VHH binders against StAR-related lipid transfer protein 4 (Stard4). Designs and how they scored, part 14

Target 1, 199 residues: StAR-related lipid transfer protein 4 (Stard4), of Mus musculus (Mouse) (q99jv5)
Amino acid sequence: ASISTKLQNTLIQYHSIKEDEWRVAKKVKDVTVWRKPSEEFNGYLYKAQGVMDDVVNNVIDHIRPGPWRLDWDRLMTSLDVLEHFEENCCVMRYTTAGQLLNIISPREFVDFSYTVGYEEGLLSCGVSVEWSETRPEFVRGYNHPCGWFCVPLKDSPSQSLLTGYIQTDLRGMIPQSAVDTAMASTLANFYSDLRKGLR
Below, E stands for the ipSAE of ESMFold2; O stands for the ipSAE of OpenDDE; V2 stands for 0.75 times the mean of E and O plus 0.25 times the DockQ between their complexes.

## First folded at step 7 (VHH; framework vhh_7ocj_1)

Design R6 (from Q01 with R58T Y99F I101L S104K G105S; at its last look DockQ between E and O 0.81; V2 from the best seeds 0.00; counts 0 for: pae E 5.3 > 2)
Fold by ESMFold2, look of step 7:
Structure R6 (fold): chain B 199 residues (1-199), chain A 125 residues (1-125)
Amino acid sequence: as target 1 above (199 residues)
Amino acid sequence: QVQLVESGGGLVQAGGSLRLSCAASGFRFSSYAMGWYRQAPGKQRELVAAITSGGSTTYGDFVKGRFTISRGNAKNTVYLQMNSLSVEDTAVYYCAAGFTLKYKSGTYEVYFDYWGQGTQVTVSS
């Protein structure tokens, strides 16, 4: 099987997990973040959900690898497409800023990214892959299967419902409470920063 | 743009050896997992061997120590040394390239997205 098929099926499975399996991790304004233990590593699978005041294609175009991502995502400090493929997929290398007064130092990730149709909307998903080149100013993290579902709201098609699933192994020596704080806050900030970027 | 070209197949007597090569281009070879699959007529394609970008190897159960996968990063080439061949090894052998995903407590899985056109190996008795 292909990596894109593995990713798509995994994210669809996460999107079918019953509500009672999730525990609320954070609520900020109209964004809710939940978590449950990950099946992929010794950490958590996070779910986030909120409404965006834009159509699916524009919301996803600001999330997937492309010209807009670095303009609004203040956590992401660089993005390079290392390989491009015909299936709306690529291998990208991106970096993140230090967090919590640099208790979490800057990270880099090398991810396979794939965008595909889902119901009346889109799914943009990714997963880290083994990549030999590393850089000393970054800790190499690992994203287990992750993704963003975006579908139109049934009563207001000019708005979209954006649901994300994130499982990041930040690696390195970080206190667990700092990891949990960073993950929940990053997801809430993602929504607020994206909303500003869509204006 | 990705290209995988197998060579080294042919006719060999039972008990003999062959060395397959796969020349790769169009991607950063040293960062990819590489593999060999085979398919006999009427059979499913099955894993022969895989090698991660870091050099870790896995083999199909039927290999039983007879085959060795290796990679030459300087030549962008993956190899399959096949020894002690038997008629059951007759198949088309395909080179593949893909990605290694880390999975569950340090285990991993390799997913192959790119495939060569194959080279025939025929073992006569």
Scores: ipSAE 0.150, ipTM 0.598, lowest interface PAE 5.3, mean pLDDT 88
Fold by OpenDDE, look of step 7:
Structure R6 (fold): chain B 199 residues (1-199), chain A 125 residues (1-125)
Amino acid sequence: as target 1 above (199 residues)
Amino acid sequence: QVQLVESGGGLVQAGGSLRLSCAASGFRFSSYAMGWYRQAPGKQRELVAAITSGGSTTYGDFVKGRFTISRGNAKNTVYLQMNSLSVEDTAVYYCAAGFTLKYKSGTYEVYFDYWGQGTQVTVSS
């Protein structure tokens, strides 16, 4: 698929961004979140990174569209696969819970999703696509090219380095400060929740 | 199974008109961007027209207002009305389905993953 190639290349570019271009947005014990201005929209591209105590395949299986994501990700309230193209390629629709005491109301996303091998690991990436079917009860958000790189640790093959690049336009009338706070927190929580899910 | 079946091609005199149709099946038509490409002998395939699921349209530079893409969601069909045809419009015309990506600038691009077999359009002088 042409879109998958474009998406993959875009994420690889993000993954090649030098360290000095990132600014720390949030640092917790188990994960660091950086950000830089996005080239895709008036917002930030976030980089998140943390070590996972599991093998690459299992980590990605929990992240990619499938039966496991809803079990551990507290932010995601629904997930539907709308189209299957290949084993590792689909269009999914998912909804998110409200955030910041509902200052950020629930959102709906329709994303093209693609998972592919990358180096010794996997890349699971996605981007929102135009989708005519709407549900009035949700605000449609938009994910610009996003993805998760997961590679085994050199010294510990049973562990993986998970690096995420996220740039989500939540849309709506939300103060930017709230968006920034929510994004950083969401990414940190993502790792925490995933770790719990992998147990 | 995704299917795109083109029709409406054929031989037409310069200055004439054709209306191409593409019947789509095997996917949620209303949610996909649709498009028409053409490929002339010895030339690269080029975009003729595209229409997003939301109805936004884009055209190749050579179209110059002569062609109109439209979609009939009720029939899962995309159309290409071609007017004022010229000899240089001779090509195989392909129907395509895909997805739209939006950019910061407000522009968008359509990426097509499904293709029809094509229909020959020949414009005689």
Scores: ipSAE 0.508, ipTM 0.785, lowest interface PAE 0.9, mean pLDDT 93
ESMFold2 (binder alone), look of step 7: mean pLDDT 82; pTM 0.820

## First folded at step 8 (VHH; framework vhh_7ocj_1)

Design S1 (from R5 with G54S; at its last look DockQ between E and O 0.67; V2 from the best seeds 0.00; counts 0 for: pae E 4.7 > 2)
Fold by ESMFold2, look of step 8:
Structure S1 (fold): chain B 199 residues (1-199), chain A 125 residues (1-125)
Amino acid sequence: as target 1 above (199 residues)
Amino acid sequence: QVQLVESGGGLVQAGGSLRLSCAASGFRFSSYAMGWYRQAPGKQRELVAAITSSGSTTYGDFVKGRFTISRGNAKNTVYLQMNSLSVEDTAVYYCARGYTFKWSSGTYEVYFDYWGQGTQVTVSS
């Protein structure tokens, strides 16, 4: 059994969850963030959706591991590719800045990343691996299955609909209310930062 | 360059024991899951044993407590101790490297991305 296939199928299942199972967590402009309890850990699965003024391939190329991610994503402070398997698969190590005046201190993640076709667009998804090497500057977090669906907007082929599913265990000793606030805000900021990066 | 080199195979009488070793190089050994697969002539490759970076183990059903996987992180080596061997254990045994993922609370999935060239184990009656 391929981990890529299991990961892809899990994200497709999330993308099929009925709208009435989600609770709105935040709306900013045309970006909506929802959440529901995670089945993977004691926390939430977040869904975010918004329109991007670019074509699918360029949007996903700015999200997947690659040359542009650190240029626009102000939360991400470093990105190293540890193993390349193919153009569409890798294991990467990345770090994030402190949030909420360092109530959430800087984090480190080691993730498997996989990009594949989905309908007329792309799915870029990932999940953390167990990785024993740690650095004292960071708390090691864990991403449960996560990903970004990007498909062309039906009546506007120069635009794309970007839908994300995120369930991050930040680990450490963080008040739950701070986690909830940070996750919803981070997803909304992701869209605004990405839009600026695409300009 | 990732390299996995198996050793310790050979001919052994039924009821006997063998210890397989796999020397690893070209990567940070202690961070990866390691495993053993086997392939008998005309059969599909099947999992014998896996060990996570933290030392948790799993075994194929046919092992029935006879084999033990272990790892020596200081020597970048994974081992398979095989006891009470029978003719059905005759196969090429492959070392593998991979990753573990937590898919549901309390469960792990393993993905293997590199394989050695294998070492032959032949069990005579």
Scores: ipSAE 0.181, ipTM 0.594, lowest interface PAE 4.7, mean pLDDT 88
Fold by OpenDDE, look of step 8:
Structure S1 (fold): chain B 199 residues (1-199), chain A 125 residues (1-125)
Amino acid sequence: as target 1 above (199 residues)
Amino acid sequence: QVQLVESGGGLVQAGGSLRLSCAASGFRFSSYAMGWYRQAPGKQRELVAAITSSGSTTYGDFVKGRFTISRGNAKNTVYLQMNSLSVEDTAVYYCARGYTFKWSSGTYEVYFDYWGQGTQVTVSS
């Protein structure tokens, strides 16, 4: 309970950051990605936002740990729920594909995940946990507090506003420019893939 | 299935020592944090000590250097060496498995999800 509360509060703080503190990193037709320097590590906190043509519950069900994520997310190559807890909490292990022609090798993450009500919608958030087990085929990444806010549009309840805050330390020895490019692209692709998955 | 089996409890005189052991099975022991809790009659369960998968340790305020938590990954066992025991240390001691969260401030927190059945420690005056 203390962990989930702290995580939720952290994400709410991110969600309260003023617009003028963000800089556009990538703008495509249906999604905008912003970034600002992270306070958690030597990298960026990313903000992504786009409208989804589906109800909040279905959108979040596709995002949070479960059977649906692997169906649509091209970046994710495996997903295992290691432990379920009460109140929509779990620990999961997942892997990601290589990026940028394998300049960024596959990553592995072990994250705590928490989904909770937020306003008229949902917040699905997570943070990496300490995990000593490693596999040589993956570089262990680390997610600082991250999350997805999903709320219904006021004028169209069948649609949802999806806002993400992501600050991932990919670790390893990769050029920062590659990291920056990859993160912005990944977030943009996340929305496009999710939209396809919701069809 | 996850199992935690405590041993080493018993009756000891004030000023004496005990070494508790917790044998773990059913999970990858080395990846988890481990901890010891205690609960005295009529009191709430409280953290005695915790050790992360990387070996970092934390202790309850009442420990004051008297207890030491350690782990033997090769044996899937966590230990609690208790020295200078007092009557106030009388309680059921529980072994627990946990996940470690590290925050940017440099602090960490362990969330415990599985518990053993406990072992009774009684310290006589």
Scores: ipSAE 0.708, ipTM 0.855, lowest interface PAE 0.6, mean pLDDT 94
ESMFold2 (binder alone), look of step 8: mean pLDDT 83; pTM 0.826

Design S2 (from S1 with Y99F; at its last look DockQ between E and O 0.86; V2 from the best seeds 0.00; counts 0 for: pae E 3.3 > 2)
Fold by OpenDDE, look of step 10:
Structure S2 (fold): chain B 199 residues (1-199), chain A 125 residues (1-125)
Amino acid sequence: as target 1 above (199 residues)
Amino acid sequence: QVQLVESGGGLVQAGGSLRLSCAASGFRFSSYAMGWYRQAPGKQRELVAAITSSGSTTYGDFVKGRFTISRGNAKNTVYLQMNSLSVEDTAVYYCARGFTFKWSSGTYEVYFDYWGQGTQVTVSS
């Protein structure tokens, strides 16, 4: 099977995980974040979910690699598309700002990205690729299979349900408690920032 | 611009050896996987060997220990040492650039996105 197919299937499996396997990590007004131990690494798989006041295509366009992500995502400090393979398929390099008063120093990621139709919506998913280049100002992070499901609400087509599955190895030498706190907060902030960006 | 230039091909007798080279430019060589493919007349292109950025190697079933892929990052070059060549090895050999995906099982997959022009290898009986 192709890489994109494997990635898609993996995310679909995550999306099928039963509710009782998840534990609430963070709950704010308009978004809930859950976590469970990851099978990919010594960390957590996070699930985030919230309703967006916009149509699926516009929501995903703001998330997927493109010109809009940097406009609203405060955590992302740079985004470069290194290679386009097919439509909706690319390798990108991006950097993130430090977190928790720089306890977590800036990170760099090199990810394969793939966007595809899912039910009546879209799945935008990704996974890090092997990349030997290092820069002293960034710690290389690694994203295990991750992605965002976005589907229209049945009773309100102008709104979308956005569900994310994230399992990021930040690497480096940081306390696990800091990682856990950062991940939950990052996901909550992601929704907040995205909502602002969609206005 | 990405460039892959193969060299080292030619005519060799059965049982002989060749060493192919591929000079790469226009990209961060050390971060990419490299590979060799071959295509014989009337046959499909097939993977000969691949080497990841970390140095892990894989070979086609037909290689059977006869070929060795290696890379010299300092020279941005990938090599294919071919020993014990047979007439069935006659083909155009292509150098390729790829991205490496590592799966949780410890296995890896390389996706190749750029190819050289190829070098002809002919093995006579």
Scores: ipSAE 0.762, ipTM 0.872, lowest interface PAE 0.6, mean pLDDT 94
Fold by ESMFold2, look of step 10:
Structure S2 (fold): chain B 199 residues (1-199), chain A 125 residues (1-125)
Amino acid sequence: as target 1 above (199 residues)
Amino acid sequence: QVQLVESGGGLVQAGGSLRLSCAASGFRFSSYAMGWYRQAPGKQRELVAAITSSGSTTYGDFVKGRFTISRGNAKNTVYLQMNSLSVEDTAVYYCARGFTFKWSSGTYEVYFDYWGQGTQVTVSS
């Protein structure tokens, strides 16, 4: 009953949720974002999907904890590995910039991260841990089980299909409309920023 | 470097009490979960007690209310008060450090990543 196995199985279950349970939250060219009520907290589980013009390993290497994440992800402002267990397994602390003219102030997360094989590709997933150390310039958020599935496109093996499941409790005192706007926009921007970073 | 140093073990008569201590260094003690495991000869380690960074506690079923885990964050020390000891409690007791995870069920799960050298507890009849 390792945490990595439980996390992996939870993400695979999310990836099996039938299409009619999802509601579209945002569409932009090449990216669709859906949502449904979360079973983990009083908020939403978001699904995002889009095609990346790169192979699975490079796409996931830019998402998982590592040296390239801060180069392309405009929302992420810092990333520190607090504990390294194995090459595919760590605890990290990262921060995000303020959003919506600082209606959502900068956040900090402390997450367990696990990357593993999935079909012909990879799954990189995470969940927040309880961590008492705080810093006054950040609100401590909490990621419920989340992750990114990345598999090769069947008829275009130089491309990948990237599907994410995100359920973040931003905590603090935030209007619900701001939360809804920020989550959908963050996921759309994630894809556009990642595409630029892969070039 | 992480260090966990157990103390307070020894010989005790059945029905007696012991208090184990574990001095921690090399990490931010207050941010981690702490726990106690035990191992008798020829057996695998088993959880005795755990305490989260927020102070929530859990115990192995065999404890039956006899043991109490606590932590002194100012002293970077975790304690195990053991009362009503019996011969079956004879084992090496290990201090452990870990992380706390929680799913929506409200269940805390602690995953330990570091253990001390242990201290022997022997209960005589």
Scores: ipSAE 0.313, ipTM 0.636, lowest interface PAE 3.3, mean pLDDT 88
ESMFold2, look of step 8: ipSAE 0.276; ipTM 0.651
ESMFold2 (binder alone), look of step 8: mean pLDDT 82; pTM 0.819
OpenDDE, look of step 8: ipSAE 0.717; ipTM 0.856
ESMFold2 (binder alone), look of step 10: mean pLDDT 82; pTM 0.818

Design S3 (from S1 with Y99W F101I; at its last look DockQ between E and O 0.81; V2 from the best seeds 0.00; counts 0 for: pae E 4.2 > 2)
Fold by OpenDDE, look of step 8:
Formats: C-alpha cells, structure tokens, sequence
Structure S3 (fold): chain B 199 residues (1-199), chain A 125 residues (1-125)
C-alpha cells in the first residue's frame, strides 16, 4: 500500500507539470513526445500523448501486465509475473529487443506495477525494484517512476486520451544520442503498435 | 510455497543477548530483502532491521547499535543478533520477506509481503 501510494502520487506530480516545461522531442501524426531533464537520474523524463480509439479499460488491459502486452508490443520479447499482490499490484520481469541495429542490446527490467483508478479513467504505473538474479544475455535496465494515464475523451467516450511518463535508465555503454533517439522512437512506436493491437 | 520459520527466541535477562534465525524456503532467497519486525502487547508492529539483497542494512531508531541483521544466502537464513537487551525489547519478533526500491535520493525502502509466525523474546529485569 505504501509503495503504491507513493508511486501514484509521484506520477500525479508529473502529470501536473506545466506545458512550458516540456520540449518536443518527436511529433508524428497521432502522437507527440516531449521531454525534460529528469530529477531522478542523469537523463530525460519523457511525456507522450495520443488519442486511442478504444475505451479506457481495454487500453489499459493491453498495457498493464497481462496476456495482451506481448501480442502487440514489438519491443517486448518476454513478460513474467514474479509476484502477485492485492489490488492490481505485481512484480514483473520483462525483456526488450535490441534497438538501433543492436547499438542498444536487449534489456531486462524487474518492475513493481500498480494499476488504479484515476479520475474517470485509469493509471498504470511502475518502478524498478532490486533483483539480484541476472542473465548474461540481457543488460539490466532501470525504470524510475513511470506510468500511463488513460482517461475518456469528454466529447467521445469511446475514445481515450493516453498520456505516458517514462524515464528509463537503459544503463550500459550507450551514446547519449542513441539513447535519446531510441526513447523518442520507442514511445512513438508504442502508440502505433498499441493502436494496431486494439484493432 | 513461501515459508519463514523463526527460531532463537526465549527468556533472557536484561543486558543479555539473543540470536534469532529465520529459515526461508519456497522462493529465491538471494534476490529478496529480508527483515525483522517486532510487536509488543498492545503496541503496533515496528521494523527492527532490514537487509537488502545487496547487503545494505537499516535499523529502527530504538536499536541504537545493539542489534545486527545479517544473511546467509547459502543457508537461506537471515539472522538478528541482539545485544544489550532491555525489558522494552520484549515482544514477538517476526521475520519478513521484502522488495527493495532505490529512490533518486540514494535512499532505499523495503516493502515486505510475507511474514513468519514469530518467535517470543522475553527480557526480564
């Protein structure tokens, strides 16, 4: 309960950041990605936003730990739930594919995940936890507090506004320019892939 | 099935020492933080000590250097060495499994999800 509350509050704070504090990192037709320097690590906090042509529950069900994420997310190569808790909490381990022609080698993450109601929608958020077990084929990444807000559009209840806050330390020896490029692209692709998955 | 079994409790005189042990099974012990809690009659459960998977330790304010938590990964056991015991230390002591999150400030918090049945520690004057 304590970790869930702290995580939720942290994400709500991110969600309250003024518009003028963000700088556009990538803008495509149906999604915008912003970034600002992170207060959590020597990197960026990313904000992504786009409209989904589906109801909140279905959108979040595709994002949160479960059977659906692997079906549509091309970046994610595996997902295991290590522990289930009450009230939509769990610890999950997942892996990601290499990126940028393997300049960024595959990563592994072990995250606490929490999904909760937010306004008329849902918040799915997470943060990495310590986990001593490592696999040599993966570099362990670290997610600082991250999350996805999904709320119904006021003028169209069948659609949802999906807003993400992501600040991932990929770790390893990667040029910063590559990290920046990868993160922006990853977030844009996330929306594209999700839209395809919701069809 | 996750199991935590405490031992080493008992009656001891003030100023004495006890060593508690917690045998863990049913999970990957080395990947988890471990901790000790205590609960005295009529009082809330409170953290005594915690140790992360990497070996970092934290202690309750009342410990004041008297207690030491340690872990033996090869034996899947966590220990609590308690020295200079006082009557106020009388309580049921519980072993717990936990998850560790490191926050940006460099501090970490351990969140516990499984508990043992506890072992009684009684300190007499």
Amino acid sequence: as target 1 above (199 residues)
Amino acid sequence: QVQLVESGGGLVQAGGSLRLSCAASGFRFSSYAMGWYRQAPGKQRELVAAITSSGSTTYGDFVKGRFTISRGNAKNTVYLQMNSLSVEDTAVYYCARGWTIKWSSGTYEVYFDYWGQGTQVTVSS
Scores: ipSAE 0.689, ipTM 0.845, lowest interface PAE 0.7, mean pLDDT 94
Fold by ESMFold2, look of step 8:
Structure S3 (fold): chain B 199 residues (1-199), chain A 125 residues (1-125)
Amino acid sequence: as target 1 above (199 residues)
Amino acid sequence: QVQLVESGGGLVQAGGSLRLSCAASGFRFSSYAMGWYRQAPGKQRELVAAITSSGSTTYGDFVKGRFTISRGNAKNTVYLQMNSLSVEDTAVYYCARGWTIKWSSGTYEVYFDYWGQGTQVTVSS
């Protein structure tokens, strides 16, 4: 089994977790964020869900590694594709801005990324890989299996339901309350910023 | 352009030793996992050894302490020291490059994406 197969199966498993295992972490307008303890590390697996006023392919094209991501995602400050294996597979290195008055300093991630069909829509998922090169202005974080499911709404085919699963180890010495605030807020802002980028 | 060039193979008598080398170019060597596979005619390719970018090592069960993988990041080279060779070690040995991922079990797995042309090791008795 490939990285892609194991990653895809893990995300599908998360998408099958029953509602009673989740606890609400934040609600902002039409976006809900839940969490549960992660099985990958000593932290949380976050789930987020909301409706997008666009078709699946365009929504996912703005999320996956590509030319649009830096245009709308205010948290992401740089994105480089380090290796391209196939049209739907790559390894990318990206950075994030400092958060909470730099209590969370800028981070860097090196992730394997894979996009594949899921039901009538798409799944775009990823996981961090080891990468020895570091840069002093960033703390190297680690994304455990993560991804975005995007499927069309049955009653409104011009709209999509976007559901994300995120479990990021930010590393370093960060107060737990800051981690919790940053993760939930980042997911809520993701939807708001993406909607503006899709206009 | 990624290149993996194996050397050090050849004919050796049972009980002898060989040191395989793999010169790597076209990528940032120190950031990748490296490894060695072997394949005898008509048999499935099998892992001999792997070494992560941080230096952690894994060996196939059949190695039984006889082989040692190492890497020289300054020379972009991965090595396989093979001792106490037997006829059953006869195979083509392939250098490989890969990625290390940690899964929920706490285990690290290496997933290889490029292989060299291989070098023949033949052990006579």
Scores: ipSAE 0.250, ipTM 0.639, lowest interface PAE 4.2, mean pLDDT 89
ESMFold2 (binder alone), look of step 8: mean pLDDT 82; pTM 0.821

Design S4 (from S1 with Y99F F101L; at its last look DockQ between E and O 0.01; V2 from the best seeds 0.00; counts 0 for: pae O 8.8 > 2, placed apart)
Fold by OpenDDE, look of step 8:
Structure S4 (fold): chain B 199 residues (1-199), chain A 125 residues (1-125)
Amino acid sequence: as target 1 above (199 residues)
Amino acid sequence: QVQLVESGGGLVQAGGSLRLSCAASGFRFSSYAMGWYRQAPGKQRELVAAITSSGSTTYGDFVKGRFTISRGNAKNTVYLQMNSLSVEDTAVYYCARGFTLKWSSGTYEVYFDYWGQGTQVTVSS
């Protein structure tokens, strides 16, 4: 309960950051990715935003831990739930595929995940937790507080505004330029893949 | 679009064997658990067998080692080899896609969310 509250508050804070503090990292059709230096680690906090042609619940159901994520997210290769606390709270372990022609080897994450109501929509957020069990085939990454806000559009309730805040430490020996490129691209692709998955 | 198409059902004599196949499409087959259910007339649908993405298997109590579930990821197909069939095995057999919740303890649960149309298996005395 303490973790969930703290996490939620942290994300809300990120969501309150003024626009002038963000710099555009990538702009593609129907999605913009911004970044600013993270306060949590020597890297960037990314902001991504785009409109989804679906209702909030369905969008979040595709994002949060569950059976849908693996259907559409090409980056995610596995998803396990390690602990259940409440209906909307769990610890999950997931793996990602290699990126940038394997310059970035597959990663593993163990995250606390929490989904909660936010305004007229939902917030699905998470943060990596310590997990002693390691698999040699994966590099353990670390997600600092991150999450996805999804709220209905005022003028179109069948559509949602999806805003993500991501600050991932991929760890390992990766050139920073590669990390930066990968993160921006990953977030853009996330929206593209999700849109396809929601069809 | 998720599609599950069963085949291999039919009429067989008691003591005989059948091999059911389920061709899957529309999703990353290798990332999901697959399962077989069956439903006899007037009875509830029951789990026959399940196989996780990692290859772990579970069987219904009535299987008693007679059936084997397997998967061919290259063909996006799940199989159910049924041996020593009995009249009680008569049912419609359904293929299902499942999401595996694997617990840190090593236990897992499979939640099925998509089903095929089913294939009839009839075992005669």
Scores: ipSAE 0.014, ipTM 0.313, lowest interface PAE 8.8, mean pLDDT 91
Fold by ESMFold2, look of step 8:
Structure S4 (fold): chain B 199 residues (1-199), chain A 125 residues (1-125)
Amino acid sequence: as target 1 above (199 residues)
Amino acid sequence: QVQLVESGGGLVQAGGSLRLSCAASGFRFSSYAMGWYRQAPGKQRELVAAITSSGSTTYGDFVKGRFTISRGNAKNTVYLQMNSLSVEDTAVYYCARGFTLKWSSGTYEVYFDYWGQGTQVTVSS
């Protein structure tokens, strides 16, 4: 089994977790963020869900590694494709801005990224890989299996339901309450920023 | 274009030694895990050895200390030193490239995504 197959299967397993295992972490307008303890590290697996007023392909094209991601995602400060394997697979390196008055300093991540069909829509997922190059201005974080499912709404096919699963180890010495606040808030902000970027 | 080219295979007497080499190109070699697999006729491919980008190694149970994997990052080359060979070691040996990740249970795992053409190793009695 390839990394892409194992990553895809892991995200599908997360998407099958029963609703009663989740606890609400934040609810803003029509976006809900839940969390549960991660099985991968000492932290949380976050789930976020909300409706996007666009079709699946355009929504996912704005999320996956590509030309539009930096236009709308205020947290992401750079994105480099380090290795391009196929249209749907790459290794990317991205950086994030400092958060909470730099209590969380800028991070970098090196992730394998894979986009694949899921039901009537798409799954775009990723996981961090070992990468020997480091840069002193960033703390190297680690994304455990993460991804975005995007499917058409049943009776409103011009809209999509976007569901994300995120489990990020920010590393470094950060108070847990700051981590929890940042994760839930950035997921909610992700939706509002993406909606503006799709217009 | 990722390319892995194995060399150093051939015919050797039981008890002898061979060193396999794998020349790699088309990717950032020093950042990837590398490994060796083998496949004997009618058998499934099995892991011989793996080495992470940081130099950590693992071996298949059948190796029993006889083989050593190493990497020369300056030459983009992975090596497999095989000693004390027996007829059971006869197989095609494949170089592989992969990713190292810390997944489930907190252990490092290597997931291979590309294999070379292979080189034949034949051990005669």
Scores: ipSAE 0.205, ipTM 0.609, lowest interface PAE 4.9, mean pLDDT 88
ESMFold2 (binder alone), look of step 8: mean pLDDT 83; pTM 0.829

